# VHH binders against q9p7j3: the designs that were tried, part 61

Target 1, 174 residues: q9p7j3
Amino acid sequence: MILPLFPETQVHVFVYENVSNCAAIHEQLISQNPIYDYAFLDAATILYKKQVYSAIIRALEDRRDEQMKTKTIHSEVILSLSPKTEISSAFRQFSMTKKSKNIVVVKIDSKLTEEEEFERLDKLVEGNRVEFSDEELQKLIDFKVLKKNYKLDPSTLENPLASILSSIALRGYS
Below, E stands for the ipSAE of ESMFold2; O stands for the ipSAE of OpenDDE; V2 stands for 0.75 times the mean of E and O plus 0.25 times the DockQ between their complexes.

## First folded at step 4 (VHH)

Design j97 (framework vhh_5c3l_4)
Fold by ESMFold2-Fast, scan of step 4:
Structure j97 (fold): chain B 174 residues (1-174), chain A 120 residues (1-120)
Amino acid sequence: as target 1 above (174 residues)
Amino acid sequence: QVQLQESGGGLVQPGGSLRLSCAASGFTFDDYAMSWVRQAPGKGLEVVSDISWSGGSTTYADSVKGRFTISRDNAKNTLYLQMNSLKPEDTAVYYCAASYEPLWGRSDHRGPGTQVTVSS
């Protein structure tokens, strides 16, 4: 995908359900295997495509403005999903865990085509790839997790989009 | 193996100050984000402060903001927490934690902890 404010930046987002090897992926991330240079998110935390794209845009803005708080752009995407400025809290809230079952995978600045990234990830992830769409994401979300992560009250849970996007855009200011 | 050793805890009166230190070994210290985490009696774990790998970014829980300062010395493999204006509610075991940055908060290695007691 091409972002209007970052037209030279290649962005790919993939969604996998029923992933059986999250513990193995987690181990590769700990060992700093460069093959796994992606943002691996727990799909239980993602409700909308716009939520992911807002975090990507915020991370790219922070990189452009030399305001990144983390070491990599993929880590900055994970941080950017959080309404809080606490980095460890953001990763605990949004990152894939050994026990995750459904994941969202983000690649920024890919040197591969989208098709080549599909081929690579399908070999790394033991699960079923599904469309990156609001419809598919809404099947995978955990509303209790979403409520906690964005501090939503019951009245906003039925239509939380504006609150989530504002939290991402205004991280550190509100 | 990642090894973390906290020191500097103790008994202090309300309004007092303490400086905690965490000596780290067994890993490349400046590849890791560091945190101070505390557990008060009968309560869960609270992350009180985070510091990025370079020391260029820090965050604080609302409960300690303006009173605590986190810092690190990468040349000495040491993490610090300067605690000022201590309150009875700050009484807890304080743990030093290290996280590989992409998994910050998920793959935390913690030390054995140091007790901080704030009472008269």
Scores: ipSAE 0.107, ipTM 0.539, lowest interface PAE 4.9, mean pLDDT 86

Design j98 (framework vhh_5c3l_4)
Fold by ESMFold2-Fast, scan of step 4:
Structure j98 (fold): chain B 174 residues (1-174), chain A 120 residues (1-120)
Amino acid sequence: as target 1 above (174 residues)
Amino acid sequence: QVQLQESGGGLVQPGGSLRLSCAASGFTFSSYAMSWVRQAPGKGLEVVSDISSGGGSTTYADSVKGRFTISRDNAKNTLYLQMNSLKPEDTAVYYCAASYEPYWGRSDHRGPGTQVTVSS
């Protein structure tokens, strides 16, 4: 995808369900394997496409303004999903774990086409790729996790989009 | 493979100071963001501070801002927490935690903890 504010930045987002090798992927991330240079998110935390795009835009803005708190754009995307600026807490809330079953994978600044990234990820991820759409994300979300991560009250759970986007945009402010 | 060992905890009076240390081994320390996390009696875990892998960025919980300072020495594989103006509310077990960068920063690697008791 091409973002209006960042037209030269290539963004690819992939969704995988029923992933059986999250522990192996986690090991590769810890070993600093450059083949795994992606943001790996737990799909239980993602309800909308706009949620992911808002975090990507925030991360790109922070990079442009030399305000990144983490060392890579991909880790900055994960941080940017959190309403707080605490790095460790944000990663516990949103990143893939060894026990994750469904994941969202973000690639920024790829030198590869979307098709080429798809071919690479299919070799790395042992699961079923599904469309990056609100419909598919809503099948994978855990509403208890979403409520906790964004501190949603019962009145906002029926239409949480505006609250989630405000939390991402106003991270670190009142 | 990751080993984290906290030290420096103890009993201190309100208004006192303590310096916690965390010795890290079994991983490339300079590639990891690090955090101090605490658990007070009867309460959940609270992240009190974190620091980027290179030390250029730090954050603090509102409860400790202006009193605590996180720092690191990558040459010595050591993380520090300088705690000043200690309050009874700071009583907790303090844990050192490693967060992997550059990709996603997640880690459940945590030390065994060191007890800090602030009491008169």
Scores: ipSAE 0.014, ipTM 0.185, lowest interface PAE 7.6, mean pLDDT 83

Design j99 (framework vhh_5c3l_4)
Fold by ESMFold2-Fast, scan of step 4:
Structure j99 (fold): chain B 174 residues (1-174), chain A 120 residues (1-120)
Amino acid sequence: as target 1 above (174 residues)
Amino acid sequence: QVQLQESGGGLVQPGGSLRLSCAASGFTFSSYAMSWVRQAPGKGLEVVSDISSGGGSTTYADSVKGRFTISRDNAKNTLYLQMNSLKPEDTAVYYCAASYEPFWGESDHRGPGTQVTVSS
């Protein structure tokens, strides 16, 4: 996907369900294997495509403005999903864990085509690839996790999109 | 091979202070978030404080907020915990732990621990 404010930045987002090797992926990320340079998110935390794109845009804005708080653009995407400025809280809330079963994977600045990234990532992730769509994400979300991460009340939980996007966009301002 | 070694524990009176240190080796320290976690006798592990890889973000458990301060020196590969106004309830083995960002709190990397005893 091409973002209007960042037209030269290639962005790819992949969704995998029933992943069996999250612990192995975690180990590769700890060893800083460059093949695994992606943002790995727990799908239990993601309800909308716009939620992921808002975090990507925020991360790219912070990179453009030399205001990144984390080591890589991919970790900055994870931070940008959080309504809070505390990095450790954001990573605990949104990152894939060794126990994750469904994941969302983000690649920024790929040197590969989308098809080549699919082929590469399908070899790294032992799970079923599904469409990056609101419909598929809504099958994987954990509403208890979503409510806690964005501090949603019962009235907001029925239609949380605007609240989530405002939390991402206004992080650190309110 | 992540290696972590705590020091600075000991026996102290209520109201006293201690400074814990953790020496890290075998990994790129500046790429890892760090935690202090503790285990009181007969209790489970409690995360006391966290610090981001760059040192710009910190969190504290409600039980220690305002009394403990976490810090790090990435040039020296060292993590610190300044503990003030110590209470008997702070008696525990204290461990430092390393978590690769973005897998904060998920890593099993921790040191052998240092004993802190606060006697009345």
Scores: ipSAE 0.021, ipTM 0.427, lowest interface PAE 7.1, mean pLDDT 85

Design k1 (framework vhh_5j56_2)
Fold by ESMFold2-Fast, scan of step 4:
Structure k1 (fold): chain B 174 residues (1-174), chain A 125 residues (1-125)
Amino acid sequence: as target 1 above (174 residues)
Amino acid sequence: QVQLVESGGGLVQPGGSLRLSCVASGFTFSYPSDYAIGWFRQAPGKEREGLSSITSSRGDSTSYSDSVKGRFTISRDNAKNTVYLQMNSLKPEDTAVYYCAAGWEFSYPRDFDYWGQGTQVTVSS
């Protein structure tokens, strides 16, 4: 995927359900294995494609402006999903855990095609790949987790898109 | 309030050994802690270098940079809420300020969000 504001930046987003090896993936991430240089998100926290895109755009803007709070673009995507600027809190809220079952994986600055990244990821992730679409994400979301992460009231939970996007865009200004 | 305090630095001759300690307050190293602890160093005019990390998930996952693998050993004492870096076969190139840092278990060395004040290690003859 090509973003209008960042046409030179290659972006890929993948969704996997029923992943059986999240604990093994997590161990590779803490061991800093460069093969796992992706943002691994818990799909329980993601409701919309626009939510992921907004976090990616914010992370790329922060990189462009030399305002990144983390040291990698993939970590900055995870941070950018959070309405707050505390790194450890953002990872607890949005990052994949050993107990995750469904994940969203983001790759930025890939030199590979989307198909080549799929082939690489399918070797790393033991799960069923599904389309990155609002329809598929809606099947994987945990609304209790979403409500807690974005502090949503029952009235906003029926149509939370604007509130979520505002939280991402206005991070650090509230 | 999360704080990390390093100690154990000093002057040592080439080939010598030092043990650094990192005492944590405001969190514990025991499962189900969310924190990994890393050791880093920075020499004058050089960028910060990640050396080793240990996770909170049972403390059985450790990593080492190529520059220290086989010479340095990371360990923890959960009862004392302390992480250690045992440094053996020290070289003049190991001279630096040594930092411990805490971050989410997922984090790469460059992504830790809590840092200690540092402790100076000088290796000279």
Scores: ipSAE 0.000, ipTM 0.197, lowest interface PAE 12.8, mean pLDDT 81

Design k10 (framework vhh_5j56_2)
Fold by ESMFold2-Fast, scan of step 4:
Structure k10 (fold): chain B 174 residues (1-174), chain A 125 residues (1-125)
Amino acid sequence: as target 1 above (174 residues)
Amino acid sequence: QVQLVESGGGLVQPGGSLRLSCVASGFTFSYPSDYAIGWFRQAPGKEREGLSSITSSRGDSTSYSDSVKGRFTISRDNAKNTVYLQMNSLKPEDTAVYYCAAGWELSFPRDFDYWGQGTQVTVSS
């Protein structure tokens, strides 16, 4: 995909449902195995494509401006989903866990083509790949988790997109 | 309110032993925990040095700095929500304030967000 503000940056987003090996992936992430250098998100936390894109754009802006709080662009994407700048909190809120069932995976600055990334990632993730679309994401979201992460009230739950995007954009200005 | 409290520091002679304890409140160390715990020290006029870490993942991933490998051992007691640092064969250069820290384990050892207040260890005759 092409980001208007970062047209030179290669971005790939993958969605997997019914993943059976999240515990094994989690162990590889803990060991910092470089083959797993992706942002692995719990799909229970992601409702919209624009939510993911907004976090990617924020992370890329922070990298451009030499303001990254984390050491990798993929960790910065996870941080950027959070309305606050506390790293551990952001990972607890949005990162996949060993008990996750559905995941969203982001790759930035790939040295591989999209087809090659699909081939590699499909071998690492034991699940069913689905389209990265609002329709598919809506099937995987946990609205209780979403409400808690973005502090949504009942008045915003019917159309939370603007509130979510504002929370991402206002991060650090509290 | 996440808190870490260190204890077990004190004065020992060279060659002696101490066991430091790090008690957590506001979260648990036991699997399936999302926290890694690290032990760090800072001597007067020196930068903070990482010594050892332990994760909550299956199989318990541990690490040690070269300065303490073979002399120090990190362990968890999940029933007591406590992480220990067993320090053997202590040397005068081990004199420092010792800190435990907690952070989300996928960022380990880089992103420790919660720190204890430290416990003083003095190794002298």
Scores: ipSAE 0.013, ipTM 0.276, lowest interface PAE 8.6, mean pLDDT 82

Design k11 (framework vhh_5j56_2)
Fold by ESMFold2-Fast, scan of step 4:
Structure k11 (fold): chain B 174 residues (1-174), chain A 125 residues (1-125)
Amino acid sequence: as target 1 above (174 residues)
Amino acid sequence: QVQLVESGGGLVQPGGSLRLSCVASGFTFSYPSDYAIGWFRQAPGKEREGLSSITSSRGDSTSYSDSVKGRFTISRDNAKNTVYLQMNSLKPEDTAVYYCAAGWELSWPRDFDYWGQGTQVTVSS
């Protein structure tokens, strides 16, 4: 995908359901294995494509402005999904866990083609790949988790997109 | 809530040794914790310097800055929820306030969510 503010940045987003090896992937992430240099998100926390893209844009803005709070652009994406500025809180809220079943995987600045990343990830992730679409994401979301992570009141839960995007864009400004 | 408390600082002569302790409350250092714990120091008029870190998970991966490598050793005692910094062959330039800090493993060592109050180490004859 091409982002209007970052047209030279390669972005790939993949969605997997019914993943059986999340514990093994989690161990690779905490050991900082370079082949797992992706943002691995729990799909229970992601409702819209725009939610993911907004976090990517915020992370790229922070990198451009030399204001990244984390070591990697992928960690910065995870942080950028959170309305708070606490890194550990953001990772506990949005990062995949050993118990995750469905995941969203983000790759930025790939040195591989989209097809090559696709083939690589299919070898790392033991699950069923699905389309990165609002329709598929809505099948995997946990609304209790979403409400808690973004502090949504009952009136916004029916149409939360604007509130979620504002929370991502205004992290550290409100 | 997470809290870190340092102790063990003091006055020591050049060539001496000190062991600093960092006691954590509100989380544990054993797996499945995703925290990394590290030691930093700051001397008056100087920038804060990272010295050493240890992961809180199954692998006790350690790191050291070049200024202390071979002289300082980081370790943990999970039963006491404590991280130690053993400081040997101390030099006057090691004089500083020493802090422990905790952050999520994937964000270490750049950013830290929790800091202790600091403990003063003075190396002089």
Scores: ipSAE 0.000, ipTM 0.206, lowest interface PAE 11.9, mean pLDDT 81

Design k12 (framework vhh_5j56_2; at its last look DockQ between E and O 0.05; V2 from the best seeds 0.00; counts 0 for: pae E 13.4 > 2, unsure alone 57.6 < 65, placed apart)
Fold by OpenDDE, look of step 5:
Structure k12 (fold): chain B 174 residues (1-174), chain A 125 residues (1-125)
Amino acid sequence: as target 1 above (174 residues)
Amino acid sequence: QVQLVESGGGLVQPGGSLRLSCVASGFTFSYPSDYAIGWFRQAPGKEREGLSSITSSRGDSTSYSDSVKGRFTISRDNAKNTVYLQMNSLKPEDTAVYYCAAGWELSYPQDFDYWGQGTQVTVSS
């Protein structure tokens, strides 16, 4: 897909459930294997499509403004999900781990169609692709983790999306 | 395959110094931006405790437990994929197996993804 504010940047997002090789993927990531040039998120930490898109937009804005805090646009997406400024904290909060079961995968600056990108990614991920939708994300979320990551309380749980988006947008401004 | 290998342990007298090394293979310290390397230790009959960690994001960020502050110094050599723990003013209570670990934060041992086999440090007169 193309984001309106970034027409020159193609973005793809995929969701996988029951992934059996997260540990192997993780090893490739930390080895900086260029074939694994994606943002791998733990699906247990993602509740909304808009959460992901907001992080993507934030990362792209940071890149545009030459204000990236991380080394890659994909790592910046992971950072952008977090209300915290600490990179390590953000990755701990949102990045896929060796123990992850379900994942959200983001590709920035894709040169391929969604289908072509999927075929490429499907060779790397051993799991079942599901639709990138709020409905499917809701099935995979760990609310305890979500509440912890965004410090949600009873007052903000009424509209968690607003709280999440505010946290993403206002990171570093508190 | 990711591997961490500790070295530099041994027997030293109280007040002495040791320098531990942790050589990492199969990954880089900087992926994707700030992957942390930490040192832990476990004495007989005690739980494993975190001692120090180092991350890299436009420079090295270091942390130390209260038990080792002022005595231990963590550093890294990216060219050698090695993290060091300089241990000065060693005490008998520093006797333990010392482990190197890789992860995001030093907060909890379970948060680290990879561990070395450990190196024995014995401080005794």
Scores: ipSAE 0.020, ipTM 0.393, lowest interface PAE 5.8, mean pLDDT 89
Fold by ESMFold2, look of step 5:
Structure k12 (fold): chain B 174 residues (1-174), chain A 125 residues (1-125)
Amino acid sequence: as target 1 above (174 residues)
Amino acid sequence: QVQLVESGGGLVQPGGSLRLSCVASGFTFSYPSDYAIGWFRQAPGKEREGLSSITSSRGDSTSYSDSVKGRFTISRDNAKNTVYLQMNSLKPEDTAVYYCAAGWELSYPQDFDYWGQGTQVTVSS
C-alpha cells in the first residue's frame, strides 16, 4: 500500500489472532534482530483501520519533518498511537507484550509486495492471519482498554473515531 | 524526576576489565517499580547500540546483545540504587561513550525515556 502523502513509501499492515509466540517475538525485538523490524501492536488497543493509518501518517510526517522522538519509524508508529508524549507510556499502552494474544503488525518502507512480506512475516508469527478490516478489529478490541487509553467519555462514545484520530494528530500540541 | 549518572569509564588495555556504575535518583530499584535499566554505547560514526538491560521488578530478568554476551554482565544493588555493567575481555572495538537509560520494562530498549550523560571507555594500548 502507498499512502497519497508519501508516494515513495510502501506500507503493509497485517492482523493475527491467537498468537502463541508473542514472548519469543518480544525477545527478538529487545535483541534488535533486524528480521523483526516491524511495529508489533496489541490488537486489544486497535478498533479502526483509520486509527492505524493515522498513526502511520503521523510517524511519517514526523520523520519527514525531522521531529521523530524514537529511534526507528516502527517505534515511532507505536508512539504516534498515544495521546501522550512519553515513550514508555505509549509502549505500555499499545505495544505487543509477552502476554498478548492478538496483534497488528506494521511494516513501513517495505521493498516487497504485500504477499511477499506476508510470507516473511508468517515465518515469524505463530498465529492465524485475519483480514485488516474494521470488522475483524472490532472482534479483537478490548473496549475497556480503548476507553482508558484515549480517555473516552459518554459524549464521545457515539463517534469515538473522531476523538481518537484527533488525539493522534494533535499529540504534543495541547 | 528520574536522573541517571554513569561513572567508571576510562582508559584500559585490550583484554582488560572495567566496571561501570549507573546511580539513579528520583526513582528506586526496589519492588514495586516497573522500570528497566539498560546500558548502551555509541562509537564515533555509529548509531547508538543497546548492550544489556535489567528489570527492577520481582524476579529480575537480564538481557544481552550478541556483541557483548559472555563478556559483559549487568547487575544491580538496590540499597545503593545502582546498576552495574561489568565489562571483561575488552577489545578496541568496545571504545565508545557508554550510557545508561531507564524506561518501562517492556519498552524497546533504544526508546527508553531517561538517559545519563555518558562515560567514555577507551580500549587502547
Scores: ipSAE 0.000, ipTM 0.242, lowest interface PAE 13.4, mean pLDDT 83
Fold by ESMFold2-Fast, scan of step 4:
Structure k12 (fold): chain B 174 residues (1-174), chain A 125 residues (1-125)
Amino acid sequence: as target 1 above (174 residues)
Amino acid sequence: QVQLVESGGGLVQPGGSLRLSCVASGFTFSYPSDYAIGWFRQAPGKEREGLSSITSSRGDSTSYSDSVKGRFTISRDNAKNTVYLQMNSLKPEDTAVYYCAAGWELSYPQDFDYWGQGTQVTVSS
C-alpha cells in the first residue's frame, strides 16, 4: 500500500485468524530473530483499518523527524497505537501475546510484493489469512480490551472511531 | 526455548541478607528496550506481589514496590544474561516464594510472559 504522505514507503498489512503458534512466534520476537522483523499486533485490540494506518503514519512521521522512541520502525508502530508514549504499556496493551489467537501483522520498508510477503509469513504463521478490512477486523475485536486501552466510556464505545484516531494523533500532547 | 531459572533462596535470620539470581536463556534483554525482568513473591494465603523490575531501556530503568524500597536492589549483568535481587534487612514478613519473570509491567503480573519455578526464602529465627 502507498500512503499519500509517504509515497516511497512500502507498507503491507496482513490479518490472520485462528493462529495456533503464537507462543512460538513470541519466542522468536523476544530472541530478536531478524526473520520476524514485523509488527505483530493482537487483533483483539484493532477495530478499524484506519486505526492501523494512523499508527503507521505516526511512526513514519516520528522516523522522518528523528523522534522515534523505540529502536525499530515496527516497534514504533506498536507504540504509536497507544494514547500514551510509554513503551512498556503500549506493548502490553497492543502486541501479540503467547495466548493470542488472531493477529494483525505490519511490514514497513518491504522490498517484496504483498504476495511474496504472504508466502514468507505463511511459513511463520500457522493460521488462516483473512482480508484486511473493517468487516473482518470487527469479527476479531474484543470490546473490553478496546475500551480499556483507549479509556472509552459507554457512549464513546458505540461509535469509537473518531476517539481512537484522536488518541493516536494526539499521543503525548493531551 | 525461553527459560528463567532462580537461585539463591534459603533460610536467613531477621536482619540478614540474601542475593537472588535469575538466569535467562533463549532470549535477550535488549528486546524491546523496555521489556523487563521483574521479581515477584507469593506468601501462603497472599496474592502475588511485584517487588522490583529492571528494563533494557537507555540506562537500566528500575522500579521498586514501597514494601521493599531502600532494602532491596535490582541489578543486571548482560554478559551473563542474569538479573540479581540483593535483599538486605530481611524481615519475617519477607518469607515467600520468590519468582523471576519477563514481561512489561509489575502491576499486571497476569500479563508476564515467562516465569521461573521460584525459590523459597524463609526469614526466621
Scores: ipSAE 0.463, ipTM 0.752, lowest interface PAE 2.4, mean pLDDT 87
ESMFold2 (binder alone), look of step 5: mean pLDDT 76; pTM 0.780

Design k13 (framework vhh_5j56_2)
Fold by ESMFold2-Fast, scan of step 4:
Structure k13 (fold): chain B 174 residues (1-174), chain A 125 residues (1-125)
Amino acid sequence: as target 1 above (174 residues)
Amino acid sequence: QVQLVESGGGLVQPGGSLRLSCVASGFTFSYPSDYAIGWFRQAPGKEREGLSSITSSRGDSTSYSDSVKGRFTISRDNAKNTVYLQMNSLKPEDTAVYYCAAGWELSYPKDFDYWGQGTQVTVSS
């Protein structure tokens, strides 16, 4: 996808359901294996495509402005999903865990084509790839997790998009 | 494979000192950016308690539980991928198995992903 403010930045987003090897992937992430240089998100935390893209845009803005709080662009995407700038809290809330079953994977600045990333990632992730769409994401979301992460009340749960996007855009501000 | 190995435990007299070491292999301190490395202890019949932590992102961001504050000091050597716990003015109630762990937050043990095997510290006459 082309981002209007970052037209030369290549962005790929993949969704996997019924993943059986999240513990093995997590070990590779902790060891900083460069093959696993992606943002691995728990799909239980993602309701909309726009939620992911808003976090990507915020991370790219912070990189452009030399205001990144984390060491990599992929870590910055994970942080940017959080309404606060607390790094450990953001990772705990949104990052894939050893117990995750469905994941969203983001790649920024790929040195590979989208097809090559598909082939490589399908070898790393033992699960079923599905379309990155609001319909597929809605099958994987955990509304209790979403409510907790964005502090949503019952009145916003029926249409939380605006609240989620505002939380991402206004991270670190009143 | 991620592994944490503790060393430096043993028997000491009350008022003595010990330095524990935690060597990490298959793990780096830089990812996730604010990934914490902490020290925990567990005495027989007691819950595992957090003692101290140091974060990977800023290096010198440290925390201590009230029971050890002022007596214990945590430090890291990133070149050796090692975290240390300097324990001074040891008391009999410090007797426990000491664990090194890697994870998000010291106050939430369930969030720690990797644990060492533990090293026994005994403080007695």
Scores: ipSAE 0.000, ipTM 0.345, lowest interface PAE 10.2, mean pLDDT 81

Design k14 (framework vhh_5j56_2)
Fold by ESMFold2-Fast, scan of step 4:
Structure k14 (fold): chain B 174 residues (1-174), chain A 125 residues (1-125)
Amino acid sequence: as target 1 above (174 residues)
Amino acid sequence: QVQLVESGGGLVQPGGSLRLSCVASGFTFSYPSDYAIGWFRQAPGKEREGLSSITSSRGDSTSYSDSVKGRFTISRDNAKNTVYLQMNSLKPEDTAVYYCAAGWELSYPYDFDYWGQGTQVTVSS
């Protein structure tokens, strides 16, 4: 994927359902295995493609402006999903856990093609790959988690997209 | 397999000091970025209480609960893959099993992913 403000940056996003090895992946992340250098998100927290893209764009903007709060671009994507600027809260809210069943995986600055990243990830993730689409994401979302993470009320729930995107884009400005 | 092992507990008189150690195996403290190690304690019949945390990021960021601030100090030795809790001016109310835990940079009293087995600290004359 090509982002208008970052045309030289390679971005790939993958969605897996019914993942059985999240605990094993989490162990590899803690052990700093470079093969697992991706942003691993819990799909229960992601409703729209635009939600993920907005977080990626914000992370890339913060990197460009030398304002990253975290050590890697992938952890900055996780932070950028949060309406708060508190790192621990963002990771608690959006990151994959050992108990996750459905995940969204983001790769930035890949030296590999999308097909090569797919082949690599398919070996690491024991689950079923599905299309990165709003339709597939809507099957995996947990609306209670979404409401809590973005502080959505009943009046915004029928169309939460604008509230989610403004929370991501305007984090720290309000 | 990720493991955390606490040591350094024991019996100490009121006003005394102890240093607890938490040794990690199966991982290092430098990943993921903003990864944290926390110290917790639990006395019999009481809820688990968060005491202090330290991050694995480039700069050591620390936090303390009001009950121990000024008396306890958390530190790390990355070469030994160990986190310490220096406990000074101990009180009988500090008697508990002390646990270290590891996870993302989480503030207590939230869950951490990995827990040690605990080390007993008894403050009594």
Scores: ipSAE 0.000, ipTM 0.192, lowest interface PAE 12.3, mean pLDDT 80

Design k15 (framework vhh_5j56_2)
Fold by ESMFold2-Fast, scan of step 4:
Structure k15 (fold): chain B 174 residues (1-174), chain A 125 residues (1-125)
Amino acid sequence: as target 1 above (174 residues)
Amino acid sequence: QVQLVESGGGLVQPGGSLRLSCVASGFTFSYPSDYAIGWFRQAPGKEREGLSSITSSRGDSTSYSDSVKGRFTISRDNAKNTVYLQMNSLKPEDTAVYYCAAGWELSYPREFDYWGQGTQVTVSS
């Protein structure tokens, strides 16, 4: 996909449900295997496509402005999902764990086509690939997790989009 | 609140040994905390370099920089919430301030956002 503000930046987002090998992926990430240079998110934390895009745009803006707080654009995406500026807290809130069942995977600046990334990821992830759509994300979200991560009150839980996007923006980018 | 406290530095002769300790509060070093602990050092006039890391994941993944591989060993004592760096066969070029750091183990490259204050190691005759 192409973002209007960053037309030269290639962005791919993949959603997998019923993933059986999250523990194996976790081991590859902790071993610092460069093949796994993606943002691996727990789908329990993602409700909307716009939530992911807002974090990507924020991360790309911070990279453009030389204001990244993390070492990679993929880590910056994970940080940008969090309303907090603490890196470890953001990973705890949004990244996949050994126990995750459904994941969202983001790739930025791929040298591969989208089709080639799908072929590669389908070999790394043992699960069912589904469309990156609000409909599919709504099947995988955990509202208790979402409420905790964004500090949502009962009134915002019925229509949380604006609150989530505001929380991402309120990290010092208005 | 997350804090790291370092100890064990000092003056040693070339060929000697030291064991550095890093005590954490506010989280644990055992599964399922998912924190990685790293040891770093910085000598006068040089950039900070990573030396070793250990994860909290089942099986304990460890790594070492080439400059210390075979001489330094990282380990953890979960009951004491402490990570150690055992330094053997110390050389004058090992003289530096040594730092303990903690970060989330799933970051790539590994990100460390909690840091200790450092402990001085001096290797001289």
Scores: ipSAE 0.203, ipTM 0.594, lowest interface PAE 4.5, mean pLDDT 85

